# Designs tried in a protein design chat: miniprotein binders against Glycine-N-acyltransferase-like protein 3 (Glyatl3). Part 10

Target 1, 290 residues: Glycine-N-acyltransferase-like protein 3 (Glyatl3), of Mus musculus (Mouse) (e9q5l8)
Amino acid sequence: MLVLKCSTKLFILENMLKSHFPESLKVYGAVMNINRGNPFQKEVVLDSWPNFKVIITRREREAETDNLDHYTNAYAVFYKDIRAYQQLLEEHDVINWDQVFQIQGLQSELYAASKAVAKARLLDLDINLASFKAVHFSPVSSVPDHSFLTGPTPRLTYLSVSDADLLNRTWSRGGNQQCLRYLANLIACFPSVCVRDEKGNPVSWGITDQFATMCHGYTLPDHRRKGYSRLVALTLARKLQSRGFPSQGNVLDDNLASINLLKSVQAEFLPCRFHRLILTPAAFSRQAHL
Short names: E, the ipSAE of ESMFold2; O, the ipSAE of OpenDDE; V2, 0.75 times the mean of E and O plus 0.25 times the DockQ between their complexes.

## First folded at step 6 (miniprotein)

Design F6 (from kB with L21M L22F V38L)
Fold by ESMFold2-Fast, scan of step 6:
Structure F6 (fold): chain B 290 residues (1-290), chain A 83 residues (1-83)
Amino acid sequence: as target 1 above (290 residues)
Amino acid sequence: MRVTIVVELTGSDPEKLEEAMFEIFELAEELGVEVYILVKDGKVYIAIEVEGLPEDAKKELVKKVEEIAKRYGLKVEIEVKES
């Protein structure tokens, strides 16, 4: 195994990953963020270079501070050969198995292969799989069309770290201290878009995560049906596209409101699916059940 | 009309292959064209999408790619495809 830190090699890797779209999109976004200031202190692990068969992004060990923070302790994975993925994880110290953590990727074998690695390593842990539609936004015009808005054009800005509490309380995955810190860090480091009311309070927003994925798009109940979610999504996609990032997102199959929004902005639904695995060591699972 | 320049580079030195890949990537970025790289078994495949480039610019791009490969001592095969 090797860790790829050279900026020139990381740019070559970014380009190599384009040949594997859409399945490599998650890792592609992660590598872009690593190669542009690395604010989340992550690194790229490969089985070999330049002819790699598997690539994993992981937190630098020195940056790991909370074994329960699965939001930040998240890995992005892409493989050309699923057996190479299993072998890399079985034979090398790539994963910190003592944490609650996530593995994210766009390939369907990821769950079964990760489970096989855990068995081979004789690990007592639980693996929860969440599966999503994967989407990519078409190029957004630099001259926006606001005809879909009801009422006057709202004030449009970006989020401040002080808004993290609001996002934590409104996110279906949130409501805990780890998520609060994670959201504050995402807001500090990565692009966001926010519609504010006359008092300056956020009423609609969208953010991006450590893998350059658009996420947590939300509009407060009293401000729905005004076109704000559409405006936020298009503005954030345009922001990412102008910086060379993929404007990618994920949506649950039963989230009809988000699916309808994505269709309304002509987003492309990709042939692959997004898979998020949450791995919980048995010790943490037993503590929760007690 | 979609035009793609497919470059196949071969060599035994991974470092020379990597340096050539980066230089070709930079050349394509200067021209504002899209590049795709695939690496397999000591061979590098680079696809450059050149829709909208004049014929003179396409010829110059091919010439520069050949010069880069030669400078690094690599074998190069170039195919221009219209699809």
Scores: ipSAE 0.012, ipTM 0.464, lowest interface PAE 9.3, mean pLDDT 87

Design F8 (from kB with F25W)
Fold by ESMFold2-Fast, scan of step 6:
Structure F8 (fold): chain B 290 residues (1-290), chain A 83 residues (1-83)
Amino acid sequence: as target 1 above (290 residues)
Amino acid sequence: MRVTIVVELTGSDPEKLEEALLEIWELAEELGVEVYIVVKDGKVYIAIEVEGLPEDAKKELVKKVEEIAKRYGLKVEIEVKES
C-alpha cells in the first residue's frame, strides 16, 4: 500500500477518477477536499501508483480522537478490482477496525466484499447497510430564476457553526454529541446555503459533507410549501458547480418529498446506488447494552 | 472544432510511467485543456480535449508528448481525432 500526499499527484488522481464516473464520485469528492486544504485531516491510500486498482480515503491516525464517532471516522472507497480491494484490507492496516466507523461508496459489491474481509480477519462486528439513490444535479443557470417562490425572495446566506444544534435536532441521523461536533465541523469547512427569517434564524438549509455530497436539506414545518427547499438546493448546486465540485446527492427510496424535489429540478438519477456501511465492533455493542 | 488527442503509454517500470504522466499532465494544465486519464493493465490512456487548437500547437503538443515518452523509455501511440 501507499499513501498519496503530493498535491500534484492528487490533481492527476482527480483527473483519473473522472474516467470512472459515476462509481468514483464519492472518492472524487473526498480527494478534492483533501487536495484543497484538507480540513478533515484525511489521506488517500492506494494499492499502487499510477496503476491503482483500489483507492480508499481515510482519516489520518493522528486526527482520530473518538472511537465512537462514526460520522468523522469515515472512509470512501472506489475499486476497479474487487479482489484487490479485499487484498488491500486483509494485507495492510488500511482500516482502523478498533473503532465505530463507516465506509461509503457507489459500487453494489461494497457490502459483501467488506463483510468478507471482516470474516477473513476474524473480526466480531456488526455491519449496518443503508442504500440510497445516487443523484447528480444538471448544470444550474448562473442567473437565478425565482418564479417558483410563493412570495418575495427570502434572505439567503450560509450557516454558521452556532446553527449546528438546530441541524443536529432536525436531522434523522442526529440528536447526539458526535453528530453535533460533526455538523459543526461540516459547517465550518464546507459549503452551505441557508434561508433566514427576519430575526436571523435559519428556516431552510442544505450542507455538504466531507465527500462533497449535498446533504441534510431541510425546511422548518412553518415555512414549507414556499419554494425554499428548491431555492436552497439550486443555490447550493450552483455554488458547488462554480467551484468545480460535483453537485452530487443521495436520497433514500422512501423519501418521496426529496425525490419529488429532485425531479422538479430535473436532477439526474445515476445508474448506480450509494452505499453506506456502519461497522460497530462487538466491544462497543456490549458497552451500549450495559 | 473540438480536438481529442488520445495518448497510449506502455511501460514495465511504474516509476518511469508515473514521471512521464506527471510531465504530460503539466503540459495539459499549462494549456488549460480538459484531460481524462485511465490507467489499465500496465498502460496509461490520456485523452486531451481542447476546442479550437491551432494545427501548429497540436503538432507541438504531440511532439512534446512523444519526447517525454522517449526520455522514459516508454512505448507511445498517439491518435488525433477531430469532431
Scores: ipSAE 0.356, ipTM 0.786, lowest interface PAE 3.2, mean pLDDT 88

Design F9 (from kB with L22A F25W I37F)
Fold by ESMFold2-Fast, scan of step 6:
Structure F9 (fold): chain B 290 residues (1-290), chain A 83 residues (1-83)
Amino acid sequence: as target 1 above (290 residues)
Amino acid sequence: MRVTIVVELTGSDPEKLEEALAEIWELAEELGVEVYFVVKDGKVYIAIEVEGLPEDAKKELVKKVEEIAKRYGLKVEIEVKES
């Protein structure tokens, strides 16, 4: 096992990962953020360098402060060989099995491998699985086309940390203290776009996460059907592209509103799916079930 | 020999810092050079690897970065490091 911290080598790794798009997009986004100030205090773990077969991004052990915060304790994975992934998971101290955590970027084969390793360790784990279509925005024109708006172009800004509570209350994944802290940190560190009303209140927004993935696009009910979600998505994609980031997203199969939005902006649905696992040790599950 | 242009942008308006960073990033991408950045409260640090650029292109890049910073009303400090 190797931990790759050198900025020059991380930049080389970014370029190497481009040859493995789209399957490497989650790890690519994570590595970009690590190599640009590392605000989430993460590190890159490989089986070998430069001829790697598996990459895992993880929290630095010293930065882990809350065993229940699966949002921040999230791992991203990419592999060329499923056996190399299994071998790396079996190594001591690669994964912190004593906390609630997520693994993102998994394909169906990786899910099976992850489950087999967990079972072999005889861990009593509650496993939650979600499966996403991978999406990428085409280059967005520098000349904005706002013809889809039903009214005048609204005030377009970005989010402040004080907006995190609103996002926590409106996000399907949110509504808890860990998510509130996580969203505040995402807003502080990564790009966002926000439409504000005349009083300065957010009415539509989109953010990016620690893996440089566009997420939590939302428009308040009273402001829907005005074209705001489309404006936010295009503006955020343009902002990411201007900074050299991939304008990538993930969407659930049953999220028809997001699928229709993505089709309306001619986003590319990639020939790749990502799976997210949330793993909860039995000790933590018993608190909720008792 | 590694040559890096290190840029420190300082300002009280986060939106102007973000716009200046985006414009500097686009400029560096057009030149095909490596760029790293760190955004902190009120400051942006940018490192541009300029090995392989001719001297005239390096000087033009520095001048353009200074012009961008001035246009957004930001303080700018630029340092060239060799290692």
Scores: ipSAE 0.000, ipTM 0.123, lowest interface PAE 18.5, mean pLDDT 80

Design G0 (from fk1 with V19L E20L L23F R24E K27E K32E T36V R38K)
Fold by ESMFold2-Fast, scan of step 6:
Structure G0 (fold): chain B 290 residues (1-290), chain A 81 residues (1-81)
Amino acid sequence: as target 1 above (290 residues)
Amino acid sequence: SKVTVEIEGSDPEKLEEALLEIFELAEELNGEVYVVIKNGKVTITVEGLPEDAKEKLAEKVKEIAEKYGLKVEIEIEDKSE
């Protein structure tokens, strides 16, 4: 196991990962954010360099402050060889198994392999799997076309950290203190787009996460059917593309509204799926008499 | 000792291959590598090199640049008197 801290090697790694699209997109976004100021204090772990078989991004141990914050304690994984992934996790201290945490990736064997590692390490934990369609936005014109809007072009800006509470209350993954802090940090560090009403309140938005993935696209009920979600998605994709980032996203199979929106903007539905594992040690998943 | 390398080329793949070989060479010679990319030019600084390694690094970097058809400028920092 080795940790890549050198910006020059991370630059090479970014280019090496391009040859493995789309399966490497999650790790690619993570590495880009690490190699550009590293606001989430993460690091890149490899089995070997430069002929790696496994890449894992993880939070620096010194930066870990909350064992329940699985949002921030998230790992992104890409492997050329699934057995090398299992060996790396079985033989080395790559994962902090004492936390609630996530593993994210675009490869279907990730769940079974991660479960096998936990069993081999004799760990008592629960693993929850969520699976999504993976999408990538085609290049978006730098000159916007607003013909799809039902009214005048609204005030378009970005989110402030004070908006995190609103996002926490409206996100299906949210509603807790860890998510509130996570969203505030995403808003502070990464690109977002927001439509505001005449009083300056957010009515539609989209953000990006630590892996440079577009997420939490939402429009308040009273402002739907005006084209705001489409405006936000296209604007955020354009913003990411202008900065050299992939404009990637994930959508649930039964989210027909988002699927229809993505089809309307000619987004590419990738041949791989997005897999998010939430791993919960027994100490946190059940009450203990300690 | 310190060696600064400025490298430039129009082919991104050849530039990246050359950079990879330079970083591996610097580490083999016990140097610490820092990089700055500005205006399409890559500046590599290798610090902490043993005194006998700095000219060896410079010679090998020139060979790597020639191998990939890249333009290179190298500056070796001399020890103070």
Scores: ipSAE 0.000, ipTM 0.165, lowest interface PAE 13.8, mean pLDDT 85

Design G3 (from G0 with L19F V36I; at its last look DockQ between E and O 0.45; V2 from the best seeds 0.00; counts 0 for: pae E 12.8 > 1.5, pTM E .796 < .8)
Fold by ESMFold2, look of step 7:
Structure G3 (fold): chain B 290 residues (1-290), chain A 81 residues (1-81)
Amino acid sequence: as target 1 above (290 residues)
Amino acid sequence: SKVTVEIEGSDPEKLEEAFLEIFELAEELNGEVYVIIKNGKVTITVEGLPEDAKEKLAEKVKEIAEKYGLKVEIEIEDKSE
């Protein structure tokens, strides 16, 4: 394996990844953030350079401080050759298999290949797959209807780290200390947009994760149907686009409200799916019985 | 202390583009930003800026408004005295 540390090569890689969209988007987002201050202390692992067949982004060893924090301990994967992916994954120190972690990617064989490697290594772990529609915002033009929003005068701004508790309580994957710290770090490091009420409390928001993916779009129930979620989504997408990011997102098939919102702003549904694996070793099972 | 920017114009696309540019500028200066949109007018309030950043923001906002052909009003307020 090869850990790509040279800043010139990393910028070359960032540009090379564009020719592999949409499948490379998660890795591309991570590499962009690595090249822009590397706030999540990540690194790039390859099979070879410049003629790579597989790329994995991961946390630097020194940054892995909580074996239960699968939100932060997430690997993004892109491969041109599934056999090369399996070979790289089998190397001893590419993946830290002794933690709860995620593998993310936009290619359909990711789950089966990763599961096969785990079985071949005789690892006793549970693998939870979630699969999502993958979405990309086209270049955002002004929408005249923003001037006709219903409800109270919107106060459009961004989130503060102190808002992380609210996000932790409202996120379907939230409600724990690892997620609270993760959300606080996302807010501190990456773009966000929110609508605040007249007292300064967030009522609708969206954030960006370590892979430059728009996530956790949410509007408090009592503030829905006022156009806030549309305003937040378009504003965040434009913010990302102005900084050269792809303005990408993921949505579950049964989240009809979010799908309808994305259709209403004419976002592009990509010809691939986002796959997220959460891998849990038996040593970290919540429901262990002796 | 705060800087209040009010922009308006007849072209909603230019108004929105200017708003987003001003929003990003205020974030770069580490200001706390609040936006009110009412009847074709966008009011942007930026709080927590040091004195030199307030004047820099005001100058850049005037440039952005001229770029998009918008009417702009800028008020710079100190907290006390």
Scores: ipSAE 0.000, ipTM 0.391, lowest interface PAE 12.8, mean pLDDT 85
Fold by OpenDDE base, look of step 7:
Structure G3 (fold): chain B 290 residues (1-290), chain A 81 residues (1-81)
Amino acid sequence: as target 1 above (290 residues)
Amino acid sequence: SKVTVEIEGSDPEKLEEAFLEIFELAEELNGEVYVIIKNGKVTITVEGLPEDAKEKLAEKVKEIAEKYGLKVEIEIEDKSE
């Protein structure tokens, strides 16, 4: 195990990861954020340098941790060799197996390999796998038909940390204190877009996460079909692009509304899928919110 | 106080790109942005800007409009009115 701390090497790594798109996009996003002030206190772990076979991004050990917070306890993985990934996972102190955490990546073998390591280590843990369509916004070359903004003049701003409660209540993965803290941190650290009503209340929003992914977008039911979701998505994508980030997102196969939205803005559906593993040690099985 | 920007063009893509750049600029200046898009015309109202930021915004908006070959009209309203 190597922890890559050298800024020059981290910059080189960022460039190296571009040659491995799309599978490296999650790690790439994390590394970009690390290289740009590292507001989310992450680090890069790899098997070797410069010719790495596997790279894992993780929360720094020195960072504040909550054993129940799998949102923050998130690892992104890219591997050139699946066996190298397994070998790295078998090393001591690469992954904190005593927490609820998640592993993310854009490679299909990620689940099987992670499960195999967990089994080999005789760890009693549950693994929840979710698979998503992965999308990328091309440089916003094609502006969708402006006709979508038929509603009242939207107030377009960004989210404040005080809005985190509303997000926590409306996000399907939210509703707990860990998520609330996580969302507050995302809002504080990364780009967001928010449409507000005349009273200043959020009615539509989008946020980005520690992987530079557009991870959550929502429009209140009473404000749907006004084009806000499209406006939010495009604006957020542009914000990422202006900063040199790829604009990437994920969508569930059954989320037809979001899929249609993504198609309407000519988002590219990637050939690889986004895989999210949530690993819950048996000790936390009753307490963990998934 | 508010700055109202109207940009007009026949190319929807250029119009949106210009809008997004103006929006980003307004956000950097801590402004609140209102947007109306209708018939090849985008009206952007920016509120909450410091007085010194209004002129800067106006100048940059002109540059953006020129960059994208758009017609632009800018109105600056002061708090005292």
Scores: ipSAE 0.026, ipTM 0.456, lowest interface PAE 3.2, mean pLDDT 89
Fold by ESMFold2-Fast, scan of step 6:
Structure G3 (fold): chain B 290 residues (1-290), chain A 81 residues (1-81)
Amino acid sequence: as target 1 above (290 residues)
Amino acid sequence: SKVTVEIEGSDPEKLEEAFLEIFELAEELNGEVYVIIKNGKVTITVEGLPEDAKEKLAEKVKEIAEKYGLKVEIEIEDKSE
């Protein structure tokens, strides 16, 4: 295996990954964030260069601080050859098997391939698996159109770290200490959009994660049906596109409302699906229950 | 609408095969799928299904569980908005 740290080669890799869209989008976004300041202290692992068969992004070992923080201990994966992926995991120290972690990707065989290696390495483990529609936003006009709002254009800004608690308690994947720290770090490092009320409190928002994926789009119940979710989604997509990032996302937790919203903002549903695995070694399963 | 499936059995290979069939079917029906695999039990939650698909999914799940000799519990919840 090799770790690719050279900025020039990482730019070449970004261009190579475009040839494999949409399946490579998750790794593409991760590589872009790594090659632009690397605020999450991640690195790119390849089987070979430049003729790679598998790419995995992972946290730098020196940056790992909490073996229970699967939000930050997350890997993005793209492979041209599934056997090369399994071999890289089996024969090399790519995955930290002594922690709770996530594997994310856009390829249908990711679960089966990952589980086979994990089962061989870990006698007992728990798996949480999610499969969602993946979306990509069409280019958004640089000139905002607010005709869909039910009232005047609200105060539009971005989130601050102090808003992390609100996001933690409203996110379906949140409500714990690891998620609180993760959200604070996402807000500090990556693009976000926020609609604020007259008191300056967030009432609608969207963030971007370590893989440059738009996520946690939410509007407080008392502020729904005003066009705020659409405004947030379009503004965040425009912000990402202006910075050269893909404006990729997944369906929101409320899937029917999410699908209607995504259609209203001209999102393209991709032919591939987003897969996320959370792998919990037996040692941590007992610890989590205690 | 939402369908929650729980399957369990003593044979991990049969449990895995049954789970993969159900998982693939849920994806083909365009559902959002959440799976928990823990202690010889697989819990599959499928959201975003049209009303006509939820009963069809439940029926197919029962057939798959019978084929593999697994214990199955199915809960159907209407959450269409």
Scores: ipSAE 0.719, ipTM 0.880, lowest interface PAE 0.9, mean pLDDT 87
ESMFold2 (binder alone), look of step 7: mean pLDDT 77; pTM 0.702

Design G5 (from G0 with T4L E6V T43Y T45A)
Fold by ESMFold2-Fast, scan of step 6:
Structure G5 (fold): chain B 290 residues (1-290), chain A 81 residues (1-81)
Amino acid sequence: as target 1 above (290 residues)
Amino acid sequence: SKVLVVIEGSDPEKLEEALLEIFELAEELNGEVYVVIKNGKVYIAVEGLPEDAKEKLAEKVKEIAEKYGLKVEIEIEDKSE
């Protein structure tokens, strides 16, 4: 096990990961964020360098502040060899198994392999798997075409930290204190796009997460069917593409509105799926009864 | 080839709007943008620019900075690749 901190080597790693698209996209985005100011205080763990078989991004130990905050306590994983992934987790202290956390990746064996490691370590924990379509936006023109809007181009800006409450209340994954803090940190550190009404209130938005994934695209009910979600998605994708980031996203199979939007902007549905595992130590479930 | 830009200001909304315009400009000129944002300062590297596009980028970045009331420093890298 080693931790790769050298900026030059991280740029080399970025280029190596390109040869493994699309399965490496999640880790690629994470590494880019780490190698550009590292605002989320994460680090890159490898089994070996330069001939790696597994890459994991993780929170720096000193930065961990809440064992219940699985949003922030999230790992991105890419492996060339699934046995190397299992061995790394079994033989080394890569994962903080004492917290609630997420493992994210684009490879189908991730869930089974992670479950096998937990069993081998004799850990008493629950693993929840959520599976999504993985999407990548095609290149977006630098010259905006707003012909799909029902009226004049609205005020297009970005989110402020004070908007985190609104996002927490409207996100299907939100509604709790950990998510509120997580969203505030995403807004403070990573790209967002926002349409505001005449009073300056957000009515449509999209953000990016610690893995440079476009997420939480939303338009308030009274402002739908105006083209705002499309404007936000295209603007955010353009912003990410201009920075050299992958304009990647994930969508639930039953989210027809988002699927239709993605099809309307000719986004590419990737041959792999996005897998998010949430691992909860049994102690936290039992403690809730006190 | 590369153009390095540092812009600064106290208003994060104006910094973000200026960045969006710089991203659009760089893409129009076939450049790739890399950005680091720290404490009201934005460090921008625009790479892969055609030789004749460097001066146009620098001129228009100065116009964008003026429009948003931001301080700007620009350095053009030697024309080797």
Scores: ipSAE 0.000, ipTM 0.110, lowest interface PAE 19.1, mean pLDDT 84

Design G8 (from G0 with N30G G31V V35F)
Fold by ESMFold2-Fast, scan of step 6:
Structure G8 (fold): chain B 290 residues (1-290), chain A 81 residues (1-81)
Amino acid sequence: as target 1 above (290 residues)
Amino acid sequence: SKVTVEIEGSDPEKLEEALLEIFELAEELGVEVYFVIKNGKVTITVEGLPEDAKEKLAEKVKEIAEKYGLKVEIEIEDKSE
């Protein structure tokens, strides 16, 4: 295995990953963020260079501070050969198996292969799989069209770290201290869009994560049906596209409101699915439930 | 303001060395940079650059490209009124 830290080689890797879209999109976004200041202190692990068969992004060991923070301890994976992925994880210490952590990717074999590695390593852990539709926004016009709004264009800005508590309380994945810190860090480091009321309070927002994925799009109940979620999504996609980032997202199969929104903005539903695995060592099962 | 730099050359090792120096320059200036490498051509976009720093950045990037024998084209977008 090798760790690729050279900025020039990382930019070459970015271009190599484009030929493997859409399956490589999560790793592509991760590599872009690593190669542009690396605010989350991540690194790229390969089996070989330049003829790689598997790429994994992981947190730098020195940066790991919380064994329960599966939000930040998240790995993005892309493989050309699933056997190379399995072998890399079986024969090398790529993963910190002593933590609660996530594995994310756009390839369907990821769950079964990760489970096989855990078994081969004789690890006692739980693996939860969540599966989503994967989406990519088509180029968004530089000239905004606000005809879908029910009223005048609202105050558009971005989130501040002080808004993290509100996001933590409203996110389906949130409601805990690890998520609060994670959201504060995402807001500090990555693009966001926010609609604010007359008092300056957030009423609708969207953020991006460490893998450059658009996530946590939300509108407060009293401000729904005004076109704010659509405005936020289009504005965030435009912001990402203007910076050369992919405008990718994920949506649950039964989230009809979000699916209808995505269809209304002519977003592309990708042929692959997004897979998020949460791996919990048995030692943490009691702590995680408390 | 926005500055777009296009660098091209047939020697990939010299292109790599030039890019590393440009990354160092960007960090020194505290500016946001985006890079795209396609078919031996590199497009660099720099954002958040102060008005007075645009010409200085362009000058230093040209010096780096010349040092490595690379062709460079620089476009500065300014929307003053």
Scores: ipSAE 0.000, ipTM 0.136, lowest interface PAE 16.6, mean pLDDT 84

Design H1 (from c1c with L33E L36Y M73L)
Fold by ESMFold2-Fast, scan of step 6:
Structure H1 (fold): chain B 290 residues (1-290), chain A 82 residues (1-82)
Amino acid sequence: as target 1 above (290 residues)
Amino acid sequence: SPETLDKAIQELLKRAEDLYNEAEKLGDPELIEEAYDLLFKALEKIYELAKETGNPEVKELALDLLEKIWELLEQLEELEKS
């Protein structure tokens, strides 16, 4: 195993990953963020260079501060060879198995392969799998078309870290202190778009995460059906595209409102699925007292 | 132009191959690092060349150049490990 820290080599890795789209998109976004200031203090782990079979992005050990923060302790994975992925995790100290953490990727065997490694290492942990449709936004015109809005074009800005509490209590994944800190850090480091009312309060927004994935698109109930979610999504996608980032997103199969929005903006539904694994060591399980 | 880019890529490849041969002879890690840098610049230019749409001859040329770069990168990795 090796850790790839050279900016020139990381730039080449970005270009190499393009030939493996769409399955490499999650790792591609992670590598882009690492190679542009590395605000989340992440690193790239490979089995070999330049003829890699596995790429994993992970947090630098020195940056790890909270064993319960699975949001920040998230790994992005792409493999050309499933057995090479399993071997890398079995033979090397790539994963911090003592934390609550996530593994994210766009390959269907990720769950089974990760579970097999945990079993081989004789680890006592729970693995929760969430599976999503993966989407990519089509190129968005730099000349905005606001004909879908029911009223005048609202004030478009970006989020402030002081807005993190609002996002934490409105996000389906949120409602805890780890998520609050995670959202504050995402807002501080990565692109966001926000519609504000006349008092400056956020009423609609979208953010991006450490893997350059568009997420947490939301509009307050009293401001719905005005075209704000569509405006936010298109503006954020344009912002990412102008910076060379993939305008990728994930949506649950039963989230019909988001699916309809994505269809209305001609987003491409990719042939792969997004898989998010949350791994919880027995020591952190709420049911351990039984 | 594609022709100017091809010539630049070929020149970077030749310089990287020369550095590889010298590094193999002298065992100098600085030469290995310089060879990597040149190959990475060549890869960047090849992806720019491949990005130009609508010319299958240019795409075929880019693929051939990519294969040469990956072969030399593999040789450099082996030398670095020895």
Scores: ipSAE 0.000, ipTM 0.198, lowest interface PAE 15.6, mean pLDDT 85

